VH-VL binders against o27280. Designs and how they scored, part 3

Target 1, 266 residues: o27280
Amino acid sequence: MDSMNVPEVLEIKRIVEESESVKTFIFSWDFRREVRPGQFVMVWDFRDEKPMSVSLIDPVRSEIGISIRRVGEFTDRVHGLSEGDLLGIRGPYGRGFELMGRDILLVGGGIGMAPLAALADEATARGMRVDALVAARTADELLFLDRLEAAGVNISTCTDDGSCGFKGFAHERLLTLEENHDMAAVCGPEPMMFQVMRILDERDVPAQLSLERYMKCAVGICGQCCLDDTGFRVCAEGPVFWSQELSRVREFGRYRRDPAGRRVPW

## First folded at step 9 (VH-VL)

Design J23
Fold by OpenDDE, look of step 13:
Structure J23 (fold): chain C 266 residues (1-266), chain A 119 residues (1-119), chain B 112 residues (1-112)
Amino acid sequence: as target 1 above (266 residues)
Amino acid sequence: EVQLLESGGGLVQPGGSLRLSCAASGFTFSSYYMSWVRQAPGKGLEWVSAISKSGGYTYYADSVKGRFTISRDNSKNTLYLQMNSLRAEDTAVYYCARLEDYYYGMDVWGQGTMVTVSS
Amino acid sequence: QSVLTQPPSVSGAPGQRVTISCTGSSSNIGDDYDVHWYQQLPGTAPKLLIYGNSNRPSGVPDRFSGSKSGTSASLAITGLQAEDEADYYCQSYDRSLRGSWVFGGGTKLTVL
């Protein structure tokens, strides 16, 4: 398979229902093709193509998982698929997370936990201590809790409505946690990530953040995912960025561009 | 064979600048954090700077912060140290070292390059 | 001056056992960060001798051993040989120093 442009048509091996709105699609994977947590693939349903983070990397079973939240027409179609159905997958693309140190903090919001779950598996397999702050609007939207627990992750939850764990936002919960880590990995709504990054910077905790932008080519050519002023392409230089890199990105946490390239507020 | 080779050392006047390079071979350069460690004549080892695998995050000792810049080019398997506003106390052999994952140890060292700051 | 404290020098006769101590604090060794040891022969670059408190890289004799307890670590050399004459440095990590790799002041080992 050519990772540059040609999708490989793969059969959906299994579907895991993570929540009411999130499903994980499992595919057989040839691990001669390396994949890292934080990287994404382009998912093609033979009508449209969308970038999706890899949420599961299982070399033992020779499988990968892609978690998809139902949010629009494309994802509606994908969520209507069954085991045995086909999807086009090309990739992986982008820069994934780096691991270093003794312990790591994961801060995830909603579907942002997808790449972090994969990272958690790698970190724990390497003997790192992993703390995870899992955030969602409601308890029903908290993702991967059982999976994380099974991996040995220390989980802290927070929900906007207080239905589970700390009542409030992820950055508010983070402020109540005094312990620092060797590094942090963050993924979720950009306003959340922005606030979390600020706190981590104040604490001198190295942080990696996974950004989401509109992507078309995934290979750094079309420029649709280019960040203002820096020229960073989310698909090529990202989607995982260090906090020191994002400090140069004016738009981060402030606005994004829609499919037409227009600035829209968060 | 895993190897690090430093270059760029020499004599420079106080306030001057110098750029060190470290060429890596025998391993996947982009898979490792890298570090600079220096040793003044007759003195001990002092950590100077470190950089993440991708180069996106940098660390500095207080003694060099604001004056030194660590960078890397993974396509060239090369580590750099830009040294500005050099002082006499910066005189040392500068070693390039590979940082191992998780343990924060340095398992591969270069032979070092001598930097002398003197009038 | 060094974050980690080592004795400036130790000595021993061939065949003897010598120990080099490395004393840190709650923000480094005491914060459960690993201690590494380096051997620096005269006129050469440092070489990793012990990693992860007590592990030996390939090629390092079993005469060298490391241990860690509390805020301190120790390097032990048994069956001291003339070739062991060198400087030895302990190293750890200190998160409180905005993430700094920290070395001991070094210990000069003389074989009598």
Scores: ipSAE 0.821, ipTM 0.927, lowest interface PAE 0.7, mean pLDDT 94
Fold by ESMFold2, look of step 13:
Structure J23 (fold): chain C 266 residues (1-266), chain A 119 residues (1-119), chain B 112 residues (1-112)
Amino acid sequence: as target 1 above (266 residues)
Amino acid sequence: EVQLLESGGGLVQPGGSLRLSCAASGFTFSSYYMSWVRQAPGKGLEWVSAISKSGGYTYYADSVKGRFTISRDNSKNTLYLQMNSLRAEDTAVYYCARLEDYYYGMDVWGQGTMVTVSS
Amino acid sequence: QSVLTQPPSVSGAPGQRVTISCTGSSSNIGDDYDVHWYQQLPGTAPKLLIYGNSNRPSGVPDRFSGSKSGTSASLAITGLQAEDEADYYCQSYDRSLRGSWVFGGGTKLTVL
């Protein structure tokens, strides 16, 4: 009996509006099912099912939080729900982030900051020094700044339009940050992650990057989440990969695949 | 009880290959970085290689880089060291060690397996 | 050839205090990486004695203590006993060359 492959129907306990386009949905959770930063769940709205990263892991309150950006039909429907409404949750799935050393750099773009916020909580709890580069298109889209500050994270911001912090791309801001990190964790738009990974590799900083791909089964059976050349399955061997692993993947940062498997540009 | 048990050592000719295994028990193997450390007869400890929890990031001493490959199978709780192009100076007892990733220390050691590279 | 430098040997009589030094560089101990100490009794595997510069694992007597300053570290053993006769190794992490775990050359402690 593999009960993690069947969605559990859970009541939405609380909804936090993180921005105009991002909400965090909080559920009661039995932590005998362990959850680690970087793992994901499949969220089922009784019509469709999509992978979402866990952004809050709170064993004290017995709660998890899932942050969802409104970007299409499924997420529009979920954003229309209220506290007390039901969603199906299955998981957690995938490989989470590993921590190493005492100094970590987080680089998050947009909603990619969600799993990194969970990681920041774990890193600060174990006494690590945490620097976060939080990127978005505009100031209003910068996520989790108050939560990160309360956790003691040293925050740098950048926005495409310059409305807050550095004006420009995350990888451009990264060039001006201190180079004293034992590791990095990166999540956001794949072109951003590719550019960030190149800089971190030149600096000899081990990096873990969280990839996004189309998923159906989430347990590595159906093959829908496979990467070129390596046979890596994002739902099983990922979604978090080390930079050494991704160096062997030609599609990373260069194109993506639609649900039919066709190459499309980022 | 936490234990590490190495196997696969033996006598091998220069230029030959050998694969070491380390069976782990009594702890959650996938939660730890792992390492190989060697000790030539009558000599000190020399770090050889380390591997991340998932196996996705590996480290090598310069003396073995390109010849040795560290790997792990978390479903079998086993660490491996594939040693190719062996040289006389690779003769040593090879220890499996559990890494503590915050302090970078080695808190659990196996009893070692002897590798002898000689004609 | 060891990245960390230790004296090759040290000796003391029962009941005495001995110290073993460990000297590194700016890329390991001097970059504030912790120092760990291992005891290796003859014919046995190494055993963690001190971690994180000064912490004792459960079961290690309090007569063993460690300290670190600048690019160097020290292991002190008070109330020396015959059973302390062993090889002692310091170890740290070196950020050079994409990261390395580095050991000292070892110190043979002889109890007279």
Scores: ipSAE 0.552, ipTM 0.814, lowest interface PAE 2.2, mean pLDDT 89

Design J8
Fold by ESMFold2, look of step 13:
Structure J8 (fold): chain C 266 residues (1-266), chain A 119 residues (1-119), chain B 112 residues (1-112)
Amino acid sequence: as target 1 above (266 residues)
Amino acid sequence: EVQLLESGGGLVQPGGSLRLSCAASGFTFSSYYMSWVRQAPGKGLEWVSAISKSGGYTYYADSVKGRFTISRDNSKNTLYLQMNSLRAEDTAVYYCARLDDYYYGMDVWGQGTMVTVSS
Amino acid sequence: QSVLTQPPSVSGAPGQRVTISCTGSSSNIGADYDVHWYQQLPGTAPKLLIYGNSNRPSGVPDRFSGSKSGTSASLAITGLQAEDEADYYCQSYDRSLRGSWVFGGGTKLTVL
């Protein structure tokens, strides 16, 4: 049975440096606790606890990987850890991605590629053709390219500064890609996801998008991860939502809420 | 032991409503897309609607859009079809079917429930 | 009504071979979506007979076979038996209709 509110203390088995700012921490994992691409875990460094996406799901080796971008004090502390050091992990939580058909498009921005890398592994393992649009500000921040290539994923890149691939935003590159997908999965900055969803809706491509919100309990009790106008809790009914579900969400792509509940611009 | 069992059919006047249910057993219901297929008396099979594993994405045949609503409750292993504004041409046996999300085929069928729309 | 076209009937004597065609378009079978076949015995629900163009579910005899080429598919039945008398439907997926599952009009097989 899962330990819903008690972290399991796990030893860091391996660390992969994905970029200057992103590391993947790999742990042994008991797959009696099933993990699906798009689900998240709460990572506890014995001072604070933050939600992180699972980027590697490997039942054969009994391993999971959690990719963490260095952006503040918590993630700085975690990035300072070494193999053999301990972290608390609780979860997994949330609704993961569904796969459909034989042709899938992944659109990932920055660290948003983490859950999509896990999905790509599942999709390729079941024989799907996988196209990935990998976006970042600069070439140095494009994530998981070697791993995706080794899995047989067809990669397109874009960078804001044009240092690798298409110069521009992910949605601009998407307009130039082939329109032959059965579904799409999207994860990244919410303004990017909104623009990508609009294009995919025009193309009648079913899309699943992974949202990020402030979380405290991760089990749907505290209300901190709620979406306006629907009452959806990102930690329980999400973080992965279908595009049809998000079409009714007023805040999506327009604003976010700080920990005090105030609306702030993206 | 994989089983789909439809219920809720019956006789209804044009413009009326019915709610069909499909009870699933013997498999992990939440792991499958589901669909409704109908067959008018003496006629062929016609796809009606489909729904994703979570229930968050739905598909409808043009002939039923805006009148029928597919839904599911994964905690109850039950698929639903809410049928409103019924017409005589909706008269059919309604089958619940399990969809394969890779092949797009229907590998398990219920025995159907009859809906008759007649004044 | 039917997006996929099947002959309305076919017939054969016991022991013979019959085929049933299923013709689609570039938006379904021609877009490389799989073709599935269903058998509906009189008074019963449909049963999956062939999936993914040519695969047989467990319990389906190997005298039933399927194939697909271009925008068309075919179901072949060899060694025809009296219990094969049924309606047969092909089915595929069509992207041009906002993603729709589409059936053929059905073929009534009569065993003489």
Scores: ipSAE 0.600, ipTM 0.834, lowest interface PAE 1.9, mean pLDDT 89
Fold by OpenDDE, look of step 13:
Structure J8 (fold): chain C 266 residues (1-266), chain A 119 residues (1-119), chain B 112 residues (1-112)
Amino acid sequence: as target 1 above (266 residues)
Amino acid sequence: EVQLLESGGGLVQPGGSLRLSCAASGFTFSSYYMSWVRQAPGKGLEWVSAISKSGGYTYYADSVKGRFTISRDNSKNTLYLQMNSLRAEDTAVYYCARLDDYYYGMDVWGQGTMVTVSS
Amino acid sequence: QSVLTQPPSVSGAPGQRVTISCTGSSSNIGADYDVHWYQQLPGTAPKLLIYGNSNRPSGVPDRFSGSKSGTSASLAITGLQAEDEADYYCQSYDRSLRGSWVFGGGTKLTVL
């Protein structure tokens, strides 16, 4: 089944309030259409369209979940919706995470935990040991803690203000952890990911990182999400990249391009 | 039928280069890690290199690091091994093998292709 | 030189039971990575014989069995037959140095 289709109009089955600023919208899903952790969908509210990571994959209930942070006009509108309302969903798109090893480290910041939560479910279902470093600015912004705990994930928290867990940034907390894992999956603010990747590379831990860029078409045509020097399209070759790939991406952790294509710093 | 077929082996001089190919059929190639394993004449099996499903991550034995490059084209169901700066000790039958990502074994092997490095 | 250690040779008479040991370390077998066994008949490519410590692929007789304990593994062959004469290799994964797949040195099994 081709994932490059016109948006399907789906009814919001449930809404889970994850935090003050994050909601998970749950939809019925036909799993004949495969979806992997790390992939994204384009969400259409009949006015605008935005890429969103899949945060829940439940084949038993035939559901998927999309976690959305309230950050602008589009997300404001979406957050105003109720169960039973409609959204357009097309996808999934992009390259998802690969699982390898007996144990995996998840490092997530803020809404970056969305795709990692889905990955955690898959990893634990496979019998892997999952450690998760969950980072946020404050305690009330830490996402999916109860869900991760219920899945059997070993959680370590990190907050900028010290309101929960380690006081500091994710990479600082990571430095205090001596154990190495078979692989790591990272998603969050790009400066965080950059620092985390450096540490993981020094420790010889294979790492996958999910990047966020402005996406327009989601099918590798428009080029809006192209990474400098490499020509990698985040929507096609990503959003999940291996650390070995990102080592060739000059802009990673340094700058990004806005909707107009202008270079803007992190 | 699940099958791997190696090609590209032959005679090469020390310092020379050779590119091996492995054609996969009968399974979803992009769903598997792939590996090269070699066996010198009368010797045991030695793992050479491995590559992730997407090709974004590569592994190398110390004996070949910096000289060999593993790659894959999932659109062509083909695995490659670019061998540069070849040495006499690289002489071996090179096998393409499919890796399972759960047990970390090699469940499918090709017939192998012979690489001889000699002056 | 091999990361996993096997006896270079074992022998047995038809109908007998033979065992081949495979000794690893804390970074591979001891790190809870599974051990796999391969049979290589003369002049042929290796074939997966045992995977995941003790599982047999389709077509492998039940007289072949595998086990793992601690940092070691063992392949047992009961009711030894002439066609079992081959080289046998154990294999695991080593998590050190960004990860590697590692083989034993191989064991030549002779049927007397």
Scores: ipSAE 0.890, ipTM 0.947, lowest interface PAE 0.6, mean pLDDT 95

## First folded at step 10 (VH-VL)

Design B15
Fold by ESMFold2, fold request of step 14:
Structure B15 (fold): chain C 266 residues (1-266), chain A 123 residues (1-123), chain B 110 residues (1-110)
Amino acid sequence: as target 1 above (266 residues)
Amino acid sequence: QVQLQQSGPGLVKPSQTLSLTCAISGDSVSSDSAAWNWIRQSPSRGLEWLGRTYYTSKWYNEYAVSVKSRITINPDTSKNQFSLQLNSVTPEDTAVYYCAREYPRDYYGMDVWGQGTLVTVSS
Amino acid sequence: QSVLTQPPSASGTPGQRVTISCSGSSSNIGSYYVYWYQQLPGTAPKLLIYGNDRRPSGVPDRFSGSKSGTSASLAITGLQAEDEADYYCQSYDNSLSGYVFGGGTKLTVL
């Protein structure tokens, strides 16, 4: 039987408060089932179901972690849960990040740092040198700094308000970083990712970027996660795409679609 | 260093019970991180997983559906071993039987194997 | 027939690269990690690859694993005479609720 399409009800094992607005919910996971950094799960609170990135992949402890920013009704309800409470999990789904070379740059904005934290752990475990540019609006929203430092990651920070590190946007800070990486992985607000992708393309750095789109089925049959121009399904062919795949997507970085399919600006 | 030592009879008559024991040194059968497996190998079926037992606050067993009605795997914490019993054997059950540790369980595969025991089912 | 399909044999000459395939389905390789075992004549299997592409301590780096879709592959570079053995892939199968092995590939070094 294909159990990936039916939510498995799991107990919240631990909750880690990453910031005032972000919590990581940790579950036991049967690591016979494959999970890769950049893949997502559908989290079901018995009322609604939303895609969330995996931020912790720990086969030694048999744990996965899902980092969730409180931004609306669903995430408010989930943030109100305690250890021992239940959630449904479907997946994982999607294409994860692919590692190459010896030197990787991570560029994460806000909660987009969550899948990159999982990737950083894997890259470090494979002996890669990892640089991370961690971006947020304010210092209080910079995520995973202690975890990244403990893993041996070289961290650069930026905040919109200048409360920590470089004052400005991630792409502005990126211009001041060295250009000798073998690859990059990018996740965050889509306008940020578009600007970062342009810089990385000019530097001839292979880049993978993780997209967010509205999802219903998560297995590629409903069409709700399709990108204009290519027909790529974010839940099946993504959410992680190579920069050359996204270069042919007019929609990327320019507009988005609401759940009714209407084009709206970012 | 972890070692698995198998023991048990090499000849069993049809319709009787095959019984094997795997003794563990260098680890505990009640390890919270390990699973203890039985696998068999025959020319007609190749490698075939039979089942495993493991401890995570209580004991759990998982058995291959092909033998589920006939198999029992039991841990013995006092002797630091685990056993295989396979009831109502036929010549189809003739194989080399292996015990194996899976540590840590699930992701890491079966890292330590016993020496193997040839069991022949014949009258 | 085994749930996971392997070619029954493979061969190569010393120094060459050889690959051994393992084909499954969405109920196993498509959703679950793949493992590889080497079995020398008269011995128990030895874990060679876990987690699709990871090597246990002591396994030479000329052995590598990969996975794409519902298929997996074991590659051996710099082939050596002592690599002559049987090779088995293994995964978990959700429909059978248990571990499953490929039928094995006998590798001959010419």
Scores: ipSAE 0.725, ipTM 0.878, lowest interface PAE 1.0, mean pLDDT 89
Fold by OpenDDE, second read of step 12:
Structure B15 (fold): chain C 266 residues (1-266), chain A 123 residues (1-123), chain B 110 residues (1-110)
Amino acid sequence: as target 1 above (266 residues)
Amino acid sequence: QVQLQQSGPGLVKPSQTLSLTCAISGDSVSSDSAAWNWIRQSPSRGLEWLGRTYYTSKWYNEYAVSVKSRITINPDTSKNQFSLQLNSVTPEDTAVYYCAREYPRDYYGMDVWGQGTLVTVSS
Amino acid sequence: QSVLTQPPSASGTPGQRVTISCSGSSSNIGSYYVYWYQQLPGTAPKLLIYGNDRRPSGVPDRFSGSKSGTSASLAITGLQAEDEADYYCQSYDNSLSGYVFGGGTKLTVL
């Protein structure tokens, strides 16, 4: 189990504009320290701190990447930063994805593709066959397509408005795919993940899903990210869960808790 | 193919300085994708990391706490080698000394080792 | 006294599966990558496993590494006579600001 650490002040090495609303911030990383796809870091801009998934792991360049979607005040400030600016980074935290088998299916929605992109790199490096179902509301919100293609990933796209690929939701597209895989990794809007998990369970495909919850401490102490009934802490026991674990979580796909602890429907 | 060739005396008197050199072939000591290490092995202390040197825009050195006050690792770009100096040696410093490379492809595991040099500290 | 703890010896017959454990703490194995080295008699250590569970080129798939929490394990399946050697785990320790090794395990093939 990870302990609470003091943020390390790191210089932004590079910034990659992934889309209009998403940027990847790249930092130097000491790869003596372990970092796994599916884990997250706490990003500190010296005013506030937010959990962000690791989206790039490159030991050859000694770099990690953190992809951040612009959604609020904190992310607005971060998106205003330039190469050479400083951020505080502590972590990584949480349980990352496990790889098994030879063929893996990735199902991602929006910014949920961030941890899956990192997983895709690892899987392909290990010689696995990777299929990725990349979903977004519109074509311009589809993330990491060029990167995934360059890595040899077989990509299928899905958009709510039909602007690219299959018109509809990820679970609908999944139903049209006949091929089974040894394992699946899922990350995106929770309603999407819920439907995808159901389909994968019916097909007896082992699945891991990455949840998002409000996190404060990131080390399993404060309980802000605790899931109802199970007591699972997303920051400690997750954010990556097996489908069997999530089947025990009543709130999954239904609601989350806001910073005040109130139930907020998806 | 990367190879490391060690050289230096195998006998050192107490209180003197142990000096070894590791010559690199097939790679550059100033490669920003490698780190160059010294490790020693003895029956009493097992494998013990002593320190490393590496280049990333500038030269960095890291030393084990146990020898930090006595150790110096120096790169030599002109000869493509790096050296170990350990001052004020005692019989406890008797060991087989290895140089080794860390390589990012192997997540900075020590993937290439020198042949080893037995150094005996005796009067 | 080694920072990482290994059993001093292990043994098996040809074809058997043997495992070598490596126990550490949150300051090393718990947060940093684990490496394994094979050392044949009279030779320098050879990198066997890197990044917890990855094999360098030339290392047979009979060798596998795993890590959980603050412990790591090396598994050897289909044990062969040539596998008789000393095996060492290695990691980095934040509290010591340096690499640390296990005490080594002498594997005997009976």
Scores: ipSAE 0.909, ipTM 0.944, lowest interface PAE 0.5, mean pLDDT 95
Fold by OpenDDE, look of step 10:
Structure B15 (fold): chain C 266 residues (1-266), chain A 123 residues (1-123), chain B 110 residues (1-110)
Amino acid sequence: as target 1 above (266 residues)
Amino acid sequence: QVQLQQSGPGLVKPSQTLSLTCAISGDSVSSDSAAWNWIRQSPSRGLEWLGRTYYTSKWYNEYAVSVKSRITINPDTSKNQFSLQLNSVTPEDTAVYYCAREYPRDYYGMDVWGQGTLVTVSS
Amino acid sequence: QSVLTQPPSASGTPGQRVTISCSGSSSNIGSYYVYWYQQLPGTAPKLLIYGNDRRPSGVPDRFSGSKSGTSASLAITGLQAEDEADYYCQSYDNSLSGYVFGGGTKLTVL
């Protein structure tokens, strides 16, 4: 693989407002180039660059979508953009999800549903049965429900405040479900993922989890996104990891590195 | 069902222009969801992509570097077909020529092919 | 001579599993989708696999594609006499700004 790519300046084709805090920015994509659910791109607003998951892969429309949650200065600027404006897109990077079996469980929390939505589309297109546990703090923060439903996904919702679906956390809802799947894909807050992974391991369900870490180069050179004990680079060996791989990562579910490289507890 | 029907001469003299036509049925040459390709096959060079034409708000052409200086692919919306012109042919251009459609549903794989046309370059 | 490298021939007996490899580089298979085509004698190539591992409608599930790194593979399980054909891999190469094919593999069913 190329060690470095230059951002391609792309026009925002459409903007979909997913929630009050999340927007999906749609771009034209040349689908001769591979893009996989679970991979990420570096989004460049000509001032700063941040990794974002691919949330839509539509070869029929020749489009990809990047879902971005408004959480800081960079995302504030991006959320201020309009259709027709320009962004730099570099990638895709990282290891995406692998699909196996016929029945797949998706467990997503908040913006973590972004890569899982793309995975759901692929899985359903392949004729797989897809169950999705969609979690959020409140009902208005649940993402991609209509899209998932349209794709034929069986949806269960979970909200912290009980405003929609199960009242509680995703792992708590998962405990109430006895059905096993051939594979699971998980993405969301790391504490959530940690608990979900434990449950899935106990049930002997193969699971893939997508991690978030501070990234600089996105090409496995700078080491900013290295995980302790393993040396895994989230941008290169990840962001999607098998549960067996993460079991070797001491920091998983416990702490992360801040931009200065300091340990920060979850 | 989409079908491609090729036509054109099977014999061309050296230095002349090879001309082939691919007629489309069941789809439109100006469809935003398709690209129309020419590929050739020979024992010496195997399968070789020559170029494609497609419409997205406007017409685009892409040509293989190996033939870029000699090739022209033209769509004809009135007849719903597209053509291949290859100038200054040599015996090395002897091959079976195929037209083929790329379709987004198949991630732009070439899912429909013409029947092929043997073109022999000989004096 | 071909940008993508395939073994020139492969063989198997009915019911066996055979694999056909396709080796490329970071400029093609490493970054772009891989396609496989089956070509019966005297016919045009037929799309067999698209998007690395997807089967068009009508293609039996005994055909499967896979991709890892800069290499791709076509696997045929339960080999049948009708599978005797030439098989070609295809991808896009950004350095050449065009589609590229393998040299083809002649599969013989013994």
Scores: ipSAE 0.878, ipTM 0.931, lowest interface PAE 0.6, mean pLDDT 95

